# VH-VL binders against q9usg8r228to453: the designs that were tried, part 6

Target 1, 226 residues: q9usg8r228to453
Amino acid sequence: IPESAEWMNHLLEKVWPLINPEMFSSVADQIEDVMQASIPSFVENVRVASLDQGSHPVRVVSIRSLPSGEASESFSEKQASEAEHKDEPEQQRKQFYNFELCLAYHAKPVEDATSTSARASNLHLRIVFYPGIKGTVGFPLPIWVEIKGFVARIRFRCELMPEVPFLKNVTFSLMGLPELNVSAVPVAEGGVNIFGLPLISKFVNDAISAAANEYVSPKSMTIDLS

## First folded at step 23 (VH-VL)

Design n1
Fold by OpenDDE, last read:
Structure n1 (fold): chain C 226 residues (1-226), chain A 123 residues (1-123), chain B 108 residues (1-108)
Amino acid sequence: as target 1 above (226 residues)
Amino acid sequence: EVQLVQSGAEVKKPGSSVKVSCKASGGTFSDYWISWVRQAPGQGLEWMGGISPDSGTAYYAQKFQGRVTITADKSTSTAYMELSSLRSEDTAVYYCARESYDFWTGTDYMDVWGKGTTVTVSS
Amino acid sequence: SSELTQDPAVSVALGQTVRITCQGDSLKWYYATWYQQKPGQAPILVIYGKNNRPSGIPDRFSGSSSGNTASLTITGAQAEDEADYYCNSWDSEGDHYVFGGGTKLTVL
């Protein structure tokens, strides 16, 4: 990890476990929607019971600033803004800061797979399958899905403003589909699993990837911070 | 129209250093980055490094680290590339290029190029 | 560090379509940028992003990507299209720009 990102990682180590898991509810919902849209025929329903980041943080692998000047012939917010403010003083023009982050996550090895607390230290999903087989409908099958690792490259466009917090909005886009590795594990309470864990892992992996695809360049998402 | 004007051809001896300049005109200098790319005779393009003139931060290809220094002067809108410990293999045309970025297309690109500076290293 | 690979040479008949392909791991995450270079001249940007052309570049030039590959397509090749073509992308693992080896296009 480069020195330039070291302080960020130290901060993340402190802040990561303090984050309310409810902040990821939207992500959980999106994953659930994708899973529900792609469930196998023998599954009646699937739910994401929870998405929890645990205490083991994501790491910043690298950070890179990008040019603010654009020379594209295509329509952009920046070009539109420049056109609208062509006759205005430079100080009134919208200012942007662009940068790229490379994030990596590697789950901490769990010595005791039966320990819920140990597993909970890692990023994980709790999902519930409802079998569609006659006689088993309505019997929930809880599955613990551990995120073993991922690598994501994200580009950000920050619109700057002179007022605190100096950020009007942030737009982000994924540079390609993130590399993702997930593992389904039995619930500690000894839940019944009628499905192969590798199959479930693949299903969840595909669902998360599909959800992530909605943010892959040239797609993007803007968060208003004003 | 934005143009990059490079310094003239150089003939250098092995072990010496060369400093090539690249002056930008016709546009903003600080909003863009400047990259240096060389091309040996009959060979392909090779990226050497780049600089953000606004911040002064330079970044280099590993191959040239420790031997190349890229600088920029905002007041004159000029970027510089200095290559030391010259070898015969450093004989090439050296290009400066304006590096731009478009968030909405998700790409960075070099849209303006200098005409190149021929550097010949010979005993 | 990731490398970009190109065929060293391709030929196309006048008025026909040719595709020049670039391959490399970096292309899984980043779009390729394409440059045209004629003898004794500096490179010229011809395609960037998914399929964007700078002003002055003819519409017969187009870009595409799939997996770890990117392609430059010339639909209706003209004599003036005879040149070397280079693909380029950022390599986040090496923190550097990488060029392909170049493809010499001959128009027959």
Scores: ipSAE 0.781, ipTM 0.906, lowest interface PAE 0.7, mean pLDDT 90
Fold by OpenDDE, look of step 23:
Structure n1 (fold): chain C 226 residues (1-226), chain A 123 residues (1-123), chain B 108 residues (1-108)
Amino acid sequence: as target 1 above (226 residues)
Amino acid sequence: EVQLVQSGAEVKKPGSSVKVSCKASGGTFSDYWISWVRQAPGQGLEWMGGISPDSGTAYYAQKFQGRVTITADKSTSTAYMELSSLRSEDTAVYYCARESYDFWTGTDYMDVWGKGTTVTVSS
Amino acid sequence: SSELTQDPAVSVALGQTVRITCQGDSLKWYYATWYQQKPGQAPILVIYGKNNRPSGIPDRFSGSSSGNTASLTITGAQAEDEADYYCNSWDSEGDHYVFGGGTKLTVL
């Protein structure tokens, strides 16, 4: 790991467990929407009960600085601006900081898979299935989905401003679909394995991938920090 | 119009060093990266490294690491590539290129190229 | 592997369509950038991103991608299109740019 990423990883180790899981509510909602749109015929509904990051952090594998300012604009925009802004004071130009991160997550091995607390140390998703099969209607089936690992490449464009917090907007975009590995475990004792765990895992994996696809280049998301 | 003007052809002995210059005109030098790409006779393009003139940070292909030094002078809008311990295999045309990144398309591109500098290494 | 693979040579009849393909792991993450090079000249950017053409590049040039492959398509090849074509992408594993081996296009 490059030295430049080491301090970030140390920071993440400290900050990660302090992050409010509610910060991921929008992600959870998107996953839920995709799941609901792709539920099998024998399932009436699916809900994402929670998405929790746990205490084991993602790691920065690599960081790449990108050209800033006008260099990050589209070719057409760049050609147009080069002639117009050559004489404009730097202070009047919007300033951007652009970079790419490669993030990797690997779940910490859990010795006791039955321990909720041990499992909760890792990134996980709790989902509830509502089966549509006769006799099971109305009985929710809670599923624990453990994120075993993922690798993502994300580009960031930060719009800088002179006032605190010095960031006006942050735009991010995924460079391709993240590699994802998930594992699903029923939470209820004696629960009917109506879905093979592999099938559920695949379903969740596909849903997350589909949700992630909404942010894959050239698509992007902008967060206003002002 | 943005142009990259490179230094003239060089003839060098094995074991010596060569320093090629690339001067940018017609644009903002510090907002872009400069990459160096070489091409041996009858061969393909090979990326050697690049530099962010603004930060001064250079990055290199592993093949050339320790043997190539890329620098930039913002005051003169000039980038330099120095290759040491020259070998006959280093005989090539060396190009500088302006490197940009389109955030919206998610791609890097080299949109402006120098005309190339021929470096010949011979005994 | 950080390698990009291209066919060394392809031919196309005048006015016909030809596709030049580039394959490599880095293309799973990044769009390919395509360069045209004629003998004795510097490379010229022809396609970048999903299907973006710089100003001055004819609309007969187009780009596409699928999986770990990228393709440059020339629809209605002209005699002036005879050149070497190189694909390029960033490799995040090696933190370097990678060029394909190049494809020599002959227009018949």
Scores: ipSAE 0.674, ipTM 0.856, lowest interface PAE 0.8, mean pLDDT 89
Fold by OpenDDE, fold request of step 25:
Structure n1 (fold): chain C 226 residues (1-226), chain A 123 residues (1-123), chain B 108 residues (1-108)
Amino acid sequence: as target 1 above (226 residues)
Amino acid sequence: EVQLVQSGAEVKKPGSSVKVSCKASGGTFSDYWISWVRQAPGQGLEWMGGISPDSGTAYYAQKFQGRVTITADKSTSTAYMELSSLRSEDTAVYYCARESYDFWTGTDYMDVWGKGTTVTVSS
Amino acid sequence: SSELTQDPAVSVALGQTVRITCQGDSLKWYYATWYQQKPGQAPILVIYGKNNRPSGIPDRFSGSSSGNTASLTITGAQAEDEADYYCNSWDSEGDHYVFGGGTKLTVL
């Protein structure tokens, strides 16, 4: 890991458990929407009960600055700007900062699979399946989804402004679908079933991937920080 | 028209160093990065490293780490590539290229190339 | 380090379609950039991103990607298209740009 990423990782280690899980509510909702749109025939409904990051942090594997100028980032606009904007004062040009992050997550091995606290230390998703045929709803089946690992490459475009916090907005895009490994286990009354459900795991994995696909380049999402 | 003008051909002895220059004309220098790519005779393209002239930060291919130094002078819109401890295998055409990035297409590219500088390393 | 592989040589008849393919792990994450190089000349950017062409590049050039592969397609090959074609991509594991070995395209 480059030295530049080490301090970030140290910071993340400290800040990660302090993050309010509600910050991921939008992600949870998106995953839920995708799941609901693609539920198996034997499932009447599916809900995401929670997405919690736990205390074990994601790691920055690498950070890379990308070319960024005051000029438009599009090829066509750059070509045009070189011709037209030679005379415009620098003060009127929007400033951007572009960079790429490679993030990796590896769940901490849990020695005691029956320990809820140990499991909760890792990134996890709680979902509830409602088994049944169309028109009939069975008993809810809570499922614990453990994120075993993922690797994501994300590019960011930051629009800079002179006022605090110096960021007007941030646009991000995924460079390809993240590598994802999840394990789903049913939560039974009185204990946690340690036996994984491959079908459910695949379903969840596919759903997360499908959700992520909405942000894969050239698609993007912009967060307004103003 | 944006052009990258490179310095002339060099003939060097093994163990010596060569410094190639690349001057940008007809456009902005600070908005782009400069990459260096070499091509041995009859061989493919090989990326050596690049620099952000604005920040002065250079990045290198591991293969050339410690042996190549890339610098830039914003005042003259010129980038430099210095390769030390030259070997016969370093005989190649060395290109500078303007490196750009388009967030919306999710890609970086080299859209302007110099004509290349031939460096010959011979005893 | 991640490598990009491409066929060393391909041929196409005049007016026909040819596809040059590049393969490598980096292409799972990044789009390939394609360069054309004619003898004694510097490379020229022909395709970038998903399927973007710089100004001046004919529309017969197109790009595509699938899995760990990227392809440059020339639909209706012209005599002037005879050249070496290189794919390029960033490798995040090695923090460097990687070029394919190049493909020599012969127009028959």
Scores: ipSAE 0.776, ipTM 0.903, lowest interface PAE 0.7, mean pLDDT 90
Fold by ESMFold2, fold request of step 25:
Structure n1 (fold): chain C 226 residues (1-226), chain A 123 residues (1-123), chain B 108 residues (1-108)
Amino acid sequence: as target 1 above (226 residues)
Amino acid sequence: EVQLVQSGAEVKKPGSSVKVSCKASGGTFSDYWISWVRQAPGQGLEWMGGISPDSGTAYYAQKFQGRVTITADKSTSTAYMELSSLRSEDTAVYYCARESYDFWTGTDYMDVWGKGTTVTVSS
Amino acid sequence: SSELTQDPAVSVALGQTVRITCQGDSLKWYYATWYQQKPGQAPILVIYGKNNRPSGIPDRFSGSSSGNTASLTITGAQAEDEADYYCNSWDSEGDHYVFGGGTKLTVL
């Protein structure tokens, strides 16, 4: 069932800038891991120095509720639930709430393209490449990567519990690979050549997509909220 | 075993309304959403709208917005679809179908269908 | 607006393999659901999710998807497989379900 999302977007405008960027460190680590596994031989190392959400929030494009209760107990879920509760009273069965969220992000144009402060208002990553042979000291080459936009569709399965805040965990999965557009921006430090910028953008884009692919349905991730 | 039993065939005049019923047996009625799908003679399937019986919230295909009303009665385990301002083009078989959801396969699907209700619109 | 496109008709020799395709932008995000409809009957679910079969659907039915295209494959087609086949998907841009135009499968 489609539902209005505009109240959530108003809330996001206020909350988004207040989030500590370190809350995204696990995402940054996963992207780093994918990049390190994929670096070419002429690069000694790559690091994701930070992932910062900026002050311009994602938008909720749509939200829709999904069937819950018996209608959402697939054959697999029903079999797993029966095995888990084989020796428990029936009144202690878990309850779930399901919904789908479509998120879209679009970076805001900055009035001064040379201003690092203005660019920091958009979602971005700071990546450091170390050219050289593995095991030798390389020169750090910092790259600013701006997320120009993305579209992601996410399904959530929330496990409820009787204690406040009534939410024990959340399982999520992505519906399809997110659409993703990133742009590498050279920084004054180091000598990133203009010829390498599209290759770096593609490398980062592929790494983020590969990290996201580990959560594309039927794969999922459960976050413990207790 | 879950079954959806639909009301019988109807013959209607242009400009009138028709209300088709869909009674569920088996399963928990309020947990399952009901979709309505029609099929004109020799044509394909066309989704019209659906409802969550528990909340009473209905949603509609844009083509039918304003002409179709979908309701549910939890006490009788019955969903209804009412189509107004009938035209000859509304002659079709109208199906109800139970909507299920499977998080682990990432799919919402219609697993149980009624046998259909033939609505004929003629003068 | 996000239509699902199917070929109107496909033929297969008895015992051979046939593939029925469905194309649409919504399939980039959502797996197609496949329904079989025999003459004078209501549709029956045959494939959902990546490649899941409900109970009672023969093992010869399988599903696959790539990009914005989904396929229903029948390996070793039998006479009782002669039917119309519809793909179905959610379309979040229109906030509704869409069906393909249907494919009539003829078993020769």
Scores: ipSAE 0.616, ipTM 0.824, lowest interface PAE 1.8, mean pLDDT 83

Design n1
Fold by ESMFold2, look of step 23:
Structure n1 (fold): chain C 226 residues (1-226), chain A 123 residues (1-123), chain B 108 residues (1-108)
Amino acid sequence: as target 1 above (226 residues)
Amino acid sequence: EVQLVQSGAEVKKPGSSVKVSCKASGGTFSDYWISWVRQAPGQGLEWMGGISPDSGTAYYAQKFQGRVTITADKSTSTAYMELSSLRSEDTAVYYCARESYDFWTGTDYMDVWGKGTTVTVSS
Amino acid sequence: SSELTQDPAVSVALGQTVRITCQGDSLKWYYATWYQQKPGQAPILVIYGKNNRPSGIPDRFSGSSSGNTASLTITGAQAEDEADYYCNSWDSEGDHYVFGGGTKLTVL
């Protein structure tokens, strides 16, 4: 691991457990939307009740700089920009800073597979299924879903500005679909047939992957900081 | 339009060093990363390394780590590649190319190439 | 370091369609770029990103990607398309760029 990634991982160990899980509510909602659009016929409804990061942090594997300024413009913008930048100072042409971040996550082993308290230290979702024929009243069936691991490569485009804090917006894209491994696990409270857990795990894995696909390059999302 | 002008052909003895230059005309030199790519006679393209002239940060292919040095001089808009401890198998055409990155197409690419510098290593 | 694998040679009849393939683990994450090189000349960029062409590259050149495979397709091959074609990708570990071994395209 590069030394710059190592200090970030050290900070993540301290900060990760302190993050308010409610900051992930929009992600949870998006996963829920995907699941609701694709529920099987034997399920009336599905809901993501919570997404919690736990206490075991994600790890930064690498940070890599990318070309910036004129070199990071689109092909047609580069042709226009090369003509236009003739009279501008070099520093003023640096409107964007680009970099790539590779993240990896690995759940820590837990001794008691049925204990939700022990599993809470790992990144997880609480999902509620409502079995039943569509249009009928379903019985709520809570399922604990643990993220066993993932690998994601993300490129960031930071638009800079001359006013403090010098960061106008951040745009990101996923480079390829993340590698993702999830597992539905037995709940501590009574109520689920454990023979269905592999199918539930695949359903949730596919739903998370489909939600992530909305951000795979060339698609992107911009967070406005201005 | 943008051009990369490379230094002339070199004939070198084994064990010596060669330093190839790559001068940019047009465009903003400091923004573009410069890659070095070589091609031995009858062989394919082989990436050697590159540099960001703005930061001065160089990056190298593992195969060449330790015997390639890549530098840039912003005042002359020129990048340099120095290959040391030359061997006969280092006989090749050495290209410089400017690197670009387009976030919206999701790609890195080399859009402008020099004509190449032939380096011949013979005893 | 990722490897990019290309067939060393491919033939196409004049006016027919040909596909040149590039495979490697880095292509799961990154789009390939494609370069054309004619004998005695420097390479030129023909396709970048999923399917983007620089100015001056004919419409008959197109690109595609699926999984860890990228393809360069030439529809209606012309005599001037006879060249070596290299795929290239960003490498997420080790070297920043890797090239495929190249494919010699012969137009019959």
Scores: ipSAE 0.631, ipTM 0.828, lowest interface PAE 1.6, mean pLDDT 83
Fold by OpenDDE, last read:
Structure n1 (fold): chain C 226 residues (1-226), chain A 123 residues (1-123), chain B 108 residues (1-108)
Amino acid sequence: as target 1 above (226 residues)
Amino acid sequence: EVQLVQSGAEVKKPGSSVKVSCKASGGTFSDYWISWVRQAPGQGLEWMGGISPDSGTAYYAQKFQGRVTITADKSTSTAYMELSSLRSEDTAVYYCARESYDFWTGTDYMDVWGKGTTVTVSS
Amino acid sequence: SSELTQDPAVSVALGQTVRITCQGDSLKWYYATWYQQKPGQAPILVIYGKNNRPSGIPDRFSGSSSGNTASLTITGAQAEDEADYYCNSWDSEGDHYVFGGGTKLTVL
């Protein structure tokens, strides 16, 4: 890990457990939507009960700046834009900052897989399956899904402004699908595992990947901070 | 039209250093990065490193770390590549290229290239 | 560090279609950039992103990607297309740009 990222990782170690899991509610909802759209015929419904980041943080593997020029979908458009703004004072130009982050997560090894407290230290999802054919609701089956690891490459485009917080909006895009490894862990307090853990793990992995695909370049998401 | 004009051919002895210049004209120098790519005779392209002229921050391929220095002068819109401890294997055409980034396509590319500078290392 | 691999040489008949493929782990995350180089000349950008062409590049050039591969396709090859073609991508593990070994295209 580059030294430049070390201070970020130290900060993350302190801040990560302080983050309210509710901040990830939107992500949980998106995953739920994808899962609901892709559930097997023998499952009536699936719900994401919670997404919790735990106390073990993600790590910044690398960070790099990128050219801040105006971006367009085509070379010609970019060239035209540059030509139009050639004579404009720098102060009138929108300022952007582009950078790339590589994030990695590796779950802390849990000695006792049956320990809920130990598992909760890692990033995890609580999922509830409702077995049955459409129109019939069976007993809910709670499943603990542990995120064993992921690697994501994310590019950001920040529009800068002179007023606090100096950030007008942020656009991000994933560089390819993140590498993801998840595992379903038996819930000590729960019903009969009818689906098999490997199948559930694959289902969840596929769902998260599908959700992530909505943000893979050239797709992007913009957050307005103004 | 944006052009990158490189310095002339160099003949150097082993162990010496060479400094190649790349001057940009017809565009905004600070909005783009400059990369250096070399090509040995009959061989492929090899990226050496690049620089953000605006920040002055250079980044290098590991292979050339400690031996190559890339600098830029914004006032003259000129980038420089200095390679030290020259070897016969360093005989190549050295290109500077303008590195651009398109966020919306998620792609970085080199859209403008210099004509190349031939560096010959011979005893 | 990840490498990009290309076939060293391919041939195509005039007016026919040829595909040049690049393979490497970095292509799982990044789009390949393609360059054309003729003898004694500097490389020219021909394809970037998913399938973007700079101004001046003929529409017979197209790009595609799948998995850890990227391809440059020339539909209706012309005599002037005879050149070396290089794929390029960023490698986030090595923090460097990587070029393929190049593919020499011969138009017959």
Scores: ipSAE 0.775, ipTM 0.902, lowest interface PAE 0.7, mean pLDDT 90
Fold by OpenDDE, fold request of step 25:
Structure n1 (fold): chain C 226 residues (1-226), chain A 123 residues (1-123), chain B 108 residues (1-108)
Amino acid sequence: as target 1 above (226 residues)
Amino acid sequence: EVQLVQSGAEVKKPGSSVKVSCKASGGTFSDYWISWVRQAPGQGLEWMGGISPDSGTAYYAQKFQGRVTITADKSTSTAYMELSSLRSEDTAVYYCARESYDFWTGTDYMDVWGKGTTVTVSS
Amino acid sequence: SSELTQDPAVSVALGQTVRITCQGDSLKWYYATWYQQKPGQAPILVIYGKNNRPSGIPDRFSGSSSGNTASLTITGAQAEDEADYYCNSWDSEGDHYVFGGGTKLTVL
């Protein structure tokens, strides 16, 4: 497993910066939705301007295969299915592959916090706060949110098919809430820190956690690749 | 009904090896993993390792790395656990268990257990 | 490696409710699996997942979790419930299954 992880990490290092940030647009939208639902009264709106993975990759800490038996909702259903499918040709059975990934991210230290290019090497969010009482829109306040680190454990269920790409759909679920550490920095030097950076960091952290909670087991998400 | 039938009790000398077998009957062998768990007299359960019979890949607890070998024969639906360099502290009941996984509940569990094999290591 | 801790022994009066708790870091991410073991017998799965019971397990058995803890609750303990109970979880840091030390339940 360790050797396989190293191989994967080497590949990931090469592929990570090539990933189109738009691939994370759905995640950004979800985070935005949660933020908007939980904004304080003195904030009119919050927007996620961008989610970018940067060039510093996530790391696969571990990969683990799991039993690929027919996942049934109930123990009794499993037993029943085993009895019923004994006579069905193997070729007619849906094939599944289950595995778990442990992913870890640690941001590369940035020497110059004012350098956008340096910061952009790391996974980050650009967030815009619109201060003001609901109904009054103030000037936008851009905030840079750096993901300092996270650890996530994710289980996958892949439905296999005989046609390319041999993957019909993928279902995933999080094993618990990911460990997350974020840091918020104002983009504009002259911007009135209406919100203490720690408060913003907490807000973002909570929002991401809340968004992630939607996918924590036994909740899951399925991506159709057909 | 799925059953795991284990080999009989073993008495071994220190430094020797023991190989315990676990034969599955009444179900699909390849769809599940087989785990080995031991229990010393009056002690708790200790996971030793497991195997995917389908892939042949075995995983071990670090404590037993290099000393335990878990194998499986799909043709006979039998899993094996071999423990070498036996010590007195290896005296225990050794269980094989079918390891199952339910994605929708997000959990793995051992739902079928063998009756256990008593291994006694004595000089 | 993460450890799961259990009280070594608990007692419950017949017909009363008892909770056996398991604690460990792995439980922050994974559900505990609970096993019942009677003397001279192999363990039996009693609870898995959030609160799932295998067929044949009485509904008086239930599971719960909070933070880094998991609990097995027996509501209306019966004499036959006297046994050792073990929690189990996967530890992704150690890539191994971890068992709690076991809890001996005495029904009074």
Scores: ipSAE 0.777, ipTM 0.901, lowest interface PAE 0.7, mean pLDDT 90
Fold by ESMFold2, last read:
Structure n1 (fold): chain C 226 residues (1-226), chain A 123 residues (1-123), chain B 108 residues (1-108)
Amino acid sequence: as target 1 above (226 residues)
Amino acid sequence: EVQLVQSGAEVKKPGSSVKVSCKASGGTFSDYWISWVRQAPGQGLEWMGGISPDSGTAYYAQKFQGRVTITADKSTSTAYMELSSLRSEDTAVYYCARESYDFWTGTDYMDVWGKGTTVTVSS
Amino acid sequence: SSELTQDPAVSVALGQTVRITCQGDSLKWYYATWYQQKPGQAPILVIYGKNNRPSGIPDRFSGSSSGNTASLTITGAQAEDEADYYCNSWDSEGDHYVFGGGTKLTVL
């Protein structure tokens, strides 16, 4: 069932810049791990120095509710529930709420492309490449990677509980791979002519997509909020 | 064990309306959403809309917006679909189906179908 | 407002393998659900999700998907498999469910 998303977008406008960027450190580590497994031989190492959400929030494009309770059980669970729980009070069962979000992000234009302060308002990663033969000393080459945009569809399964804050486990899955557009900009002049910004952008795009693929349905992740 | 029982065939004149019922047995009625799907003679399946009986919230395909009204009565475990301003091209079999969701397989599906209600619109 | 496209008919020899395809932009995001319908009967669910079979559906039925295409495969087709097959998915652009046009399977 489609639901209104406007109130959530108003909330996100206020909350987004308050989020501690350290909450994304796990995501940064996953992207780093994928990149390190795939670096070319003329690169000694790669590191994600930071991931910062900026001040321009994602937008909730749509929300829809999904069936919950007995209707959200598996075939085997539904058959067992219909036979065993027919007379059981609903309050004695675990309660879940299911919904789907579509999120979209679009970076705001930056008139001064060389200013890191101006670009910091958009979602970005700071990545450091160390050129050199694997196992030798490399020279750091910092690259600013901006997320120009993405579209993601996410399903949530929320386990409810009676005590504040009323959420225990939240499980989520991505519906399909997100659409993703990234752009690489070197922090200093030089370096980009050797490696090429389109190649770096594609490498990072592919790494983020590979990391995201670990959460594409039927795969999922559960977070305990209790 | 679980089944959907639909009301009988209807013959209607153009410009009138029809209301088809769908009574559920088995399972917790308020948890399962009910979808309505029609099939004209010799043609494919067409989704019309659905309802969550617990909230009473209905949602509709754009083609039928304004012509169809879907309701549910939790006390009788029955969903209803009313189609107004009938035309000859509304002649079809109208199915109800319960909609289910499985997070762990990442899909929603219609696992139990009624036998269908034939609605014939003729002068 | 994306449609699901199916071939209108396909034939298979008894005991051979057949693949019925379904294509549409919504399948980039959502797995297809497959229904079998025999003449004069209501549809029945045969495949949901990536490759899940409801209880009572033979294991000769399987599903797969890639990009914006989903496929229903019947390995070792039997005479009783002769039916119409429909794919179905959510279409978030139109906020509704959409069915493919259906594929009539003939078992020779």
Scores: ipSAE 0.633, ipTM 0.834, lowest interface PAE 1.7, mean pLDDT 83

